# Designs tried in a protein design chat: VH-VL binders against Uncharacterized protein C1F7.10. Part 9

Target 1, 238 residues: Uncharacterized protein C1F7.10, of Schizosaccharomyces pombe (q09921)
Amino acid sequence: MIRILVINPNSTVQMTESVKSVLDDCTPPNVQLEYLTCPPEGPKAIECVSDGVRSAAVLMKYFEDHPPQVDAFLVSCYSDHPLVTTLRETYRKPCTGIMQASILTALSLGRKVSVVTTTKRYEPLLTDGIHAMGISDSVFAGIASTGLAPLELDSKPRAEVDALLARTALRAVNEMGADVICLGCAGMTHMAHVLEKAVGPNIPIIDGTKAGVELLASLVRMNLFTSKQGVYQAVGSD

## First folded at step 24 (VH-VL)

Design R5 (from R1 with light chain S93D T94K)
Fold by OpenDDE, look of step 24:
Structure R5 (fold): chain C 238 residues (1-238), chain A 124 residues (1-124), chain B 107 residues (1-107)
Amino acid sequence: as target 1 above (238 residues)
Amino acid sequence: QMQLVQSGAEVKKPGASVKLSCKASGYTFTSYWMHWVRQAPGQRLEWMGEIDPSGGSTYYNEKFKSRVTITVDKSASTAYMELSSLRSEDTAVYYCARGGYDMFTEYLRPFDYWGQGTLVTVSS
Amino acid sequence: NFMLTQPPSVSVSPGKTARITCRGDNIGSKSVHWYQQRPGQAPVLVMYYDSDRPSGIPERFSGSNSGNTATLTISGVEAGDEADYYCQVWDSDKDHVFGTGTKVTVL
């Protein structure tokens, strides 16, 4: 049995439940998922880089007091979250974030990757994070946002929201040249079918949470581990 | 369509407790957090605390943590705020406001809907 | 303590532009929301996430946020805009924080 700890870096239980609702229905064979919500000392939401840093610190402290008994870590935040780096530094166990997982998965399927997200606010941060992975613009088509104001996702008719999502997906493909699309937020998981319908059967739509679980499971099955030669050479208690 | 309706004005003595209610309608009650915010006469808005109706998780302003209790009745789509050990400085209009965690943006929501407010007067 | 500081009052003639500032340390890295409160009424969200307008809010309302200052701008000010305005942020350390409030008077 492969044990993967799915970490919500926010102290918001609602988010953990949301992720759980998605993954419980698609857990790979011989994989057991465990879920961790950031302790209440951490931020309820991550709205800036400093929130991420705080979140990582709180969780790393938590792990000192509660040594994880799992085979891999999934950080459930669509960003270049610092927890990923700190976990890789501290443990030998495979670790990835859902953004990284989605991008790597996408690059296994195509050569021009776009991330579709809800708000333009994320565009600079996500772009920077993806570039930090060493992903060049030769394979990164860019971020496509819906143009919707955040509250409009909740207040507008569903049909209108879906139409905008469809248009955004099509823009990613037809204008930005993407041949693979990654979902840029957890809330869009249930909307994947809208994107799929819009862009057609030839464009894969990647959910980072699902991709992360599968990637980590494969790494564990291959008996692979986080490198301890380079940047992550610091050896933790694991 | 969405509406928050609060209970009526209260007059209390110092040392007493008050429990206010906020009934929500027009939306899925458990999908949003409920906040309590107060405003003393001529003063700024002051956040008191919040509750996630889905799981019952509560968070409080440290200033009120020892005296405030926020609860919900999901069946009635109603949030409650109880403030104990009342003082004269607790005289204020108390508002409930809808907020929560936005799964699409992964940010905390602004307070997009407010109750009409409940005046609580604490006097000897 | 983390604080949001607003000017106590802003006076503006009808048709002119009112600018309400909200200052806080590194507020530009946070999402700022604005609330309008007319006398005797509950607050109403008029701007959120720095520059997004809720439904029903006129386009003459706009918002910006950078550095240590967020600004709510009301162009073409009308008599009905006379109100108290509050900025608000969520701070990871201080939870939800409101500004000191600005009274906008339409002359």
Scores: ipSAE 0.406, ipTM 0.806, lowest interface PAE 1.2, mean pLDDT 93
Fold by ESMFold2, look of step 25:
Structure R5 (fold): chain C 238 residues (1-238), chain A 124 residues (1-124), chain B 107 residues (1-107)
Amino acid sequence: as target 1 above (238 residues)
Amino acid sequence: QMQLVQSGAEVKKPGASVKLSCKASGYTFTSYWMHWVRQAPGQRLEWMGEIDPSGGSTYYNEKFKSRVTITVDKSASTAYMELSSLRSEDTAVYYCARGGYDMFTEYLRPFDYWGQGTLVTVSS
Amino acid sequence: NFMLTQPPSVSVSPGKTARITCRGDNIGSKSVHWYQQRPGQAPVLVMYYDSDRPSGIPERFSGSNSGNTATLTISGVEAGDEADYYCQVWDSDKDHVFGTGTKVTVL
């Protein structure tokens, strides 16, 4: 049985439970998911580069003290989180993040990918994160958000937010030229359905959490591993 | 519609405990964290701690960690803060404030709604 | 030791611009929130995530944050803007930290 550790790199347990609820009905055959929330001394949220660095540091110390017994690692944060590359340095087993997995999956399915997300504050952060993967604008259509700040979204009834997300997805397709869409946040079970209904049956909608689990499971089934030549050459273990 | 209504003023002697309440209405209580912030006369605001009412997880400012306990009653949409071993320096107005992690936007909220404040006076 | 330092007071004439600074080491990497507190009242959120304005706050309130300084700017200052103002960040090490406070006097 393939064991995949799904890591919430912030310390907020509700986020881990939300991700688990998305995956409960979507776990591939012969895969067991194990979940980890960053220990309480880690950041409650990851809102800047230094939060990500502290998150990774806390988790790497945790793994030193509690060696993981899994076949693969999934970092459940839709961002360029440093834990992904840190785990690759440390372990031979496959590791990816949900942002990276969603983009790689999208490029297998469409010519030009857009990420649809909630608040306008994600637009520059996700753009930079995707460019850091070496993904050029020739295949990346950009980030589409509702254009609203976090508290503006928080104050609206759910039906109104869903309508805004539907219009955002349509803009990504009709104005930005996307033919495949990635969900730009973890753990919202309703968002994929809202976007699918809005854009119709000819546009794939990719949940990065599910894509990440499936990608890692496939890498394990193929007996593949994290390269130990070059930048991920092991530093060693205690 | 959204309201945080706090319990009334308290007068206590040094060494006693006080337990303050904050009743929330107009929003889904378990979707937001509740924070406690105090302000001594003429001083800055000082964060004391927080609780996530959905799971009961608490986080405390190290300054208060040994003396503060934050709890909730979900059925009453009410948060409580108990401060023990009171000293004269604990004389302050104590506020509850709404905040916490927003699972939809994945951002940590500012304190967007505040209770009216509860004066606690500690005198011998 | 992460601390947020504000000037104790700012005086401004009606119709002019008040600038309230909040200094902290590398505060530009943090999200800064601002609260207005009138005498005898609870604080009210007037700016969040550096430059986002809550519903009901006039457009003459604006914010910026870079380097070691965040600034709340109140243009066209009115008598009703006279209050104490506090900056606040969440820091992953020190948790929620409030600034020292600035009394804005309109005269």
Scores: ipSAE 0.610, ipTM 0.854, lowest interface PAE 2.4, mean pLDDT 91

Design R6 (from R1 with heavy chain S31R)
Fold by ESMFold2, last read:
Structure R6 (fold): chain C 238 residues (1-238), chain A 124 residues (1-124), chain B 107 residues (1-107)
Amino acid sequence: as target 1 above (238 residues)
Amino acid sequence: QMQLVQSGAEVKKPGASVKLSCKASGYTFTRYWMHWVRQAPGQRLEWMGEIDPSGGSTYYNEKFKSRVTITVDKSASTAYMELSSLRSEDTAVYYCARGGYDMFTEYLRPFDYWGQGTLVTVSS
Amino acid sequence: NFMLTQPPSVSVSPGKTARITCRGDNIGSKSVHWYQQRPGQAPVLVMYYDSDRPSGIPERFSGSNSGNTATLTISGVEAGDEADYYCQVWDSSTDHVFGTGTKVTVL
């Protein structure tokens, strides 16, 4: 039984519940998912770089006090979150984030990946995060944003939101040159169907939470581990 | 029609407690957080705390943490704020305001709807 | 201890442009919201996420945020724009913070 800890790095419990509802329907065989919400002293949201740093600090303290009994770690935040590299430094067990997992999966399936996200505010941070993985524009088509904000979503009919998502996905394919699409946040799980209908059967649509779980499960089944030669060597070298 | 309706004005003596209510209508009460914000006469707005009605989680401004309790009655779509050990400087208008965490954008919402305000006067 | 400072007042002639600043250390990394408050009334949201306009707010209201300063701009100022204006952010260390407030006077 492969135990994977799915970590919501913000303190908002509803986000953890949303991720759980997605994964409950598709957990791989012989995998047990455990869920952790960042303790209440951590940030309620991750809106800037410093929020991520505060989030990681709270969670690393939590793990010092509550040593994890799991085989792998999934950081459920579509971002370049510092908890990923911190867990890799601290533990031999595999660790990745949902952004990283989605991009790696996409590059196995297509030539140019685009991320479809909800708000333009994500675009600079996600672009920087993807480039920080060493992913160049030769395989990255950019971020396509719907531009919707919470108040606009509340005021618009569902069909109008769906039409905007469809147009955004089509722009990623037809204008930005993407042949594979990643969903840029967990709240877009329902939206995957809308994007699939819009772009047709020849464009893969990747959910990073599902991709992350499957990737980690495969690494554990292969008896692979986080490298302890070089930058992820733990302080004190065991 | 979204609406936040607050309880009426209160007059209290120093050392007493006050409990204010905020009745929500026109939206799913548990989908949004309820915040309490006060404004002393001629002063700026000051956030006091919040509650997520779905699970009952509360967050408080450190300044008020020892004296403020925020609760909800989900069946009545009503939030409450109790402030204890009242002082004359607690004389203010107290507002409830809707906010929360947006699952779609993953950002915190602005305060997009406000109650009409409740004046609390603390005098000897 | 995140703090937001605004000028106490701004005077502007009808038809001209009012610029209301909100200063905070690296406020450009935060989402800035703006509220209008007329005397004796509850605040009303007039700008959010730096530059997004709520439904029902005229196009002459706009916003920007970079570096240490966020700005609410009201062009074509009308007498009805005379009010107090507050900026607001959420900061992960201090939580929700309101600015000191700016009284806009239309002369």
Scores: ipSAE 0.654, ipTM 0.871, lowest interface PAE 2.1, mean pLDDT 91
Fold by ESMFold2, last read:
Structure R6 (fold): chain C 238 residues (1-238), chain A 124 residues (1-124), chain B 107 residues (1-107)
Amino acid sequence: as target 1 above (238 residues)
Amino acid sequence: QMQLVQSGAEVKKPGASVKLSCKASGYTFTRYWMHWVRQAPGQRLEWMGEIDPSGGSTYYNEKFKSRVTITVDKSASTAYMELSSLRSEDTAVYYCARGGYDMFTEYLRPFDYWGQGTLVTVSS
Amino acid sequence: NFMLTQPPSVSVSPGKTARITCRGDNIGSKSVHWYQQRPGQAPVLVMYYDSDRPSGIPERFSGSNSGNTATLTISGVEAGDEADYYCQVWDSSTDHVFGTGTKVTVL
């Protein structure tokens, strides 16, 4: 039985519940998912670099007090979140984030990946995070966003929001040259269905949460571990 | 039409408690958080705390944490704020305001709808 | 502790431009929201996420945020714009913070 800790690095319990609802119906056989929400002293949202740093600090303190007894870690935040590298430094068990898992999965399936997001506010941070993985524009088509602000979601009929998402996905394929699409946040479960319908059966749509669970399960089944040579070598690992 | 309707004005003595209500209509109550914000005469707005009605999670401003309790009655679409150990400095207008966490964008919402305000006067 | 300061008042002639500043350390990394409050009334959201206008707010309202300063700009000021204006951010260490407030007087 493979135990994977799914970590919501913000303190908003509703996000953890949303991720759980997505994964409960598609958990692989012989995998048990455990869920952790960042303790209340951590950030309710991660809107800038310093929020991510504060989130990681709170969670690392939590793990000092509550040593995890799991086989792998999934950081459920679509970002270059510092908890991923911190957990890799601290533990031998495999660790990845949903952004990283989605991109790696996409590049196994297509030539040019695009990330579809909700607002333009994500574009610079996501672009920087993907480039930090060493992913070049030769295989990265860029970020496509609807441009919607949160209040527009509530003031517009669902069908109008869905039409904007559909047009955004079609722009990623037809204008930006993507042949595989990643969902740009954990809360896009409904949006996955909209995008799939819009771009048709020849374009894979990747949910990073599902991809992350499957990738980690695969690494554990292969008896693989986080490298302890180089940057993830923990202090005192002589 | 979205609406937040608050309970009426209160007059209290120092050391007492007050419990204010905020009834929501025109939207799905559990989809948004409810915040409480106060304003002493001639002063800035001051955030006191919030509640996510779906699970009951609360967050409080450190200044008020020992004296404030925010609750909800989901069946009545109503949020409550109780402030205990009242002092004369607690004389203020108290507002409820709608906000929350947007799971679609993963950003916190601005306070897009406000109640009419409830005056609480604390006099010795 | 994250703090926001605003000038206490701004006077502007009808038809001219009012600029209301909100200062905070590295406020440019935060999402800034703005509220208008007329005497005896509840605040009303007039700008959010730095520069987005809620439905019903005229185009003469605009916003910007960079470095240590966010600004709400009201062009073509009308008598009905006379009010107190508050900036607000959420900061992960201090939580929701309002600015000190600016009274806009239309002369």
Scores: ipSAE 0.631, ipTM 0.861, lowest interface PAE 2.0, mean pLDDT 91
Fold by ESMFold2, fold request of step 26:
Structure R6 (fold): chain C 238 residues (1-238), chain A 124 residues (1-124), chain B 107 residues (1-107)
Amino acid sequence: as target 1 above (238 residues)
Amino acid sequence: QMQLVQSGAEVKKPGASVKLSCKASGYTFTRYWMHWVRQAPGQRLEWMGEIDPSGGSTYYNEKFKSRVTITVDKSASTAYMELSSLRSEDTAVYYCARGGYDMFTEYLRPFDYWGQGTLVTVSS
Amino acid sequence: NFMLTQPPSVSVSPGKTARITCRGDNIGSKSVHWYQQRPGQAPVLVMYYDSDRPSGIPERFSGSNSGNTATLTISGVEAGDEADYYCQVWDSSTDHVFGTGTKVTVL
């Protein structure tokens, strides 16, 4: 039985429950998912670099007091979150984040990946995070977001939001040259159906939470581990 | 039509408690957090705490944490704030305000809708 | 703890531009929201996430946020803009923080 810890690095339980509702219906065979919400002293949201650092610090302290008994770690934040590298430094067991897993999965399936997300506010941060993986524009088509302000998007009826996301996905494919799409935040998981209908059956739509679970399960099944020769070389790991 | 309607003005003596209500209508109550913000005469706005009605999670300003309790009645779409051990310095207008965590942006919402305010006067 | 300071008052003539500053250490990394409060009334959101305008707020309201200073700008000021204005952020260590407030007087 492969145990994967799915970590919401913010303290908002509502986000953890949203991820759980998606994953409970599609857990792979011989995998048990365990969920952790960052303790309440951690940030309720991750809106800047320092929030991510505080989130990682709180969670590493938590793991000192509650040693994890799992086979792999998934950081459920669509960003270049520092907990990923911190867990790799601390533990030999595999660790990845949902942004990283989605991009790696997409590049095994298509030539040019685009990320579809909700607000333009994400575009610079996600672009930086993807470039930090060493992913160049030769395989990255860019970030596509809706054209509405965040509260305007938030207050619209679901059908209008779905139509905007569908048009955004079509722009990513038809104008930006993407042949594979990643969902650009955990909160969009329920929208995969909308995007699939919009772009048709020949464009894969990647959910980073599902991709992350499957990737980690496969790494554990292959008896693979986090490298301990180089930058993740740390003492006292299990 | 979105509306936050608060309970009426209160006059209290030092050492008493007060429990204020905020009834919401025109939106899905459990999809937004309810915040409580106070304003003493001539002073700035001061956040006191919040509740997520869907799971009951609360966060409190450390200044008030020992004296404030925020609750909800989901069936009545109503939030409550109780402040105990009242002092004369607690004389203020108390507002409820809608906010929360935005699942689409994954940022915290601004306070985009406010109740009319409830005056609490603490006088001996 | 994170703190926000504003000038106590700003005076502006009708048709001119009012600039209301909000100062905090590295506030440029935070999402800044602005509220207008007319006498005896509840606050009203007039700007959020630094520079986004809520529905119903005129285009002459704009916002910026960089370094240690966020600014709410009201161009073409009208008598109805006379109010108190508060900035606000959420900070992960201090939680929700309001600025000291600025009274805008239109003369």
Scores: ipSAE 0.625, ipTM 0.855, lowest interface PAE 2.1, mean pLDDT 91
Fold by OpenDDE, look of step 24:
Parts: sequence; C-alpha cells; structure tokens
Structure R6 (fold): chain C 238 residues (1-238), chain A 124 residues (1-124), chain B 107 residues (1-107)
Amino acid sequence: as target 1 above (238 residues)
Amino acid sequence: QMQLVQSGAEVKKPGASVKLSCKASGYTFTRYWMHWVRQAPGQRLEWMGEIDPSGGSTYYNEKFKSRVTITVDKSASTAYMELSSLRSEDTAVYYCARGGYDMFTEYLRPFDYWGQGTLVTVSS
Amino acid sequence: NFMLTQPPSVSVSPGKTARITCRGDNIGSKSVHWYQQRPGQAPVLVMYYDSDRPSGIPERFSGSNSGNTATLTISGVEAGDEADYYCQVWDSSTDHVFGTGTKVTVL
C-alpha cells in the first residue's frame, strides 16, 4: 500500500474537503490517501508569497511534532509553494505540488502547455512559478484566464460561465498554440468536461490534483526518492 | 434574492451578555462563511469574527476572542453572535455579512451581502 | 498589526471625479475590497479584488491597487454617491482589516 499525504497548505477545512471529494472517487489501486489541513495558526488562504511562507513554516513545525508516516507528499496548492521545496529538503520521500505535477504530466503528453485559470491576477504569478521550474516559453504557451470576475462564477448563469470557459480553452489552443491544457486551480476539477468538450478529443486536460497522486504513486513504486545531492542535500528525519 | 435578516435592537447593562441572530436566505447557507462586523457611532467598521457553517470552524479578532462566541444553526440557516461582559464601548451597530473561501481563486471572498444591522446599546 | 489608512474626507462637485485612497504596507500584494455606506444603512460592496465590480455597481466606479496604495475612483459623481467608503483587506496576521473610512461629500 502506497500512502500519500495530501496537504492543504491553507487552514481552511473547506478546501481539504473539496480536494478529498475529488480524489476519493479516483484513488489509484494500492494507494491510500491521507489528508492534512494546515493547522489553524496557518493562514486561511494564500493570497501572497508571505502567506505561503507562513503556511510552510507552520506545517513544517507540525511535522516536527507529528512525524509523517507516509510514502509521499502532495501539496494541494496550484502555485510554486515553498512547502514543496522545504519538504524535499527535509525528507527523502517524493514530494510535488499540484502545479508541478500538472506541468510535468502535460509535458509527457504534448509540447506546448497552457494553463487555464479564472482570473487575470494569477497570470503573472503562475507564469513566474512555471518559469521557476525551468520551463521555457518553447514549451509553455502561457496562462489563459476566463476574464470572469471571481464573484461572477457564482452569480452568472452556469451556461454563461461554461461558455466563457469554453472560449478560454479554445483561445489557449487556437491562439496560444497549446496542445495540452492544465487546470489552473483545484476548484476547476468539475469544469474539466466543459473544456474537453470545447477543445475536442485531441487536447488532454490535466487536473494537477489527480496528476499529483498518480505521479507520486509511480515514483514510490519505482522506489525513487528526492535527491539528497544538491539543493535538497539537507537531509532531515523521515 | 439573497438576504441576511438580523434580530432586533438590544439594550443591555454593563457586564451582561447579548446574543444576536442573523438568518440567511436565498443561498446555500453552508457554502459561505458568516462574518460579524460592528461599528460604533461615528467609528470605522471592525471585524469581530467568522464561522464556517459547514464544519463549524471559527476565527475571532484577537480583540474579542475572550468575549465573543459565534455559532450557527444549519437547520435554520441562522448564525449567532454572543458577546459577553458588555461594556459601554460595545455600544454599536452589529452586522452579519456573507463571505468565505473561494475555491476558484483560493482567496477569501469579500463581504458581498450584509444584514441590516442590529443596534446594541450598553448603558448603566 | 496591519493597518489601512484613508483620508477622513473627500469633497467633490457633481460630475467630477472622486479618488479615495487606501494606504497600507505593500497593499499592492493584497486583494483590496471597497464598501460604500450611506447614512443609516449597511455597507455595500462596490469593488472587490482591487478592480472587480459587483453586479449592479456602475462602470463609473473603478479600482486600482499598487505599491502601498489602493484607490477607488468614482467618475461622474452623483449626489447618491455621498457616503462613507471603507477599504478592506485580509491579512494573515491580523485577519480582516477595514480602513479608517472616507466621507465623500458631494458639493
């Protein structure tokens, strides 16, 4: 049995429950998922880099007091979250974030990857995070946002929201040249079918949460581990 | 369609407690968080605390943490705020407001709907 | 403690543009929300996430946020715009914080 700890870096339980609702329906064989919500002393949301740093610190402290007994870590935040780096530094166990997982998975399937997200606000941040992975514009088509105001996702008719998502996905493919699309947030999982329908059967749509679980499971099955030579050489207790 | 209706005005003595209610309608009560915000006469808005009705998680302004208790009755789609050890300085209009965590942006939501407010007067 | 500072008052003639500032350390990295409160009424959300307008809010309302200052701009000011305006952010250390408030007077 492969044990993967799915970490919500926010102290918001609602997010954990949302992720759990998705993954519980698609847990791979011989994989057991455990879920951890950031302790309440961590931020309720991650709206800036400093929030991410804080959440990472809180969680790392938590792990000191509660040593994780798992085979891998998934950080459930679509960002270049510092917790990923700190976990890789501290443990030998494989660790990835859902953004990284989605991008790596996408690059296994195509050569031009776009991320579809909800708000333009995320475009610079996600772009920077992806570039920080060493992903160049030769394989990164860019971020496509829906143009919807955040509250409009709740107030507008579903059909209108879906139409905008469809248009955004098509823009990613037809204008940005993407041959693979990643969902830019955990909340978009249920919207995947809209994108799939819009872009057709030849464009894979990647859910980073699902991709993360599968990638980590594969790494564990291969008996692989986080490198302890180089940037992550500061080995901690497993 | 969405509406927050608060309980009526209260007059209390110093040292007493007050419990206000906020009934929500027109939306899924458990999907959004309920906040309490107060405003003393001629003063700024002041956040007091919040509750996630789905799980009952609460967060409080440190200023009020020792005196405030926020609860919900999911069956009645109603949030409550109890403030104890009342002082004259607690004289204010108290608002409930809808907020929460946005799963799409991963940000906290603004307070997009407010109750009409409840005046609490604390006087000897 | 994270604090938001607003000018106490802004006076503007009808048809002119009012600008209400909200200052905070590195507020540009945060999402700023704005609320309008007319006398004797509850606050109303008029701007959120820096520059997004809720449904029903006129286009003459706009918002920006950079550096240490967020700004709510009201073009073509009308008598009905006379109100108190509050900026608001969420901060991981102080949680939800409101500005000091700005009274907009339409002359």
Scores: ipSAE 0.679, ipTM 0.884, lowest interface PAE 0.8, mean pLDDT 94

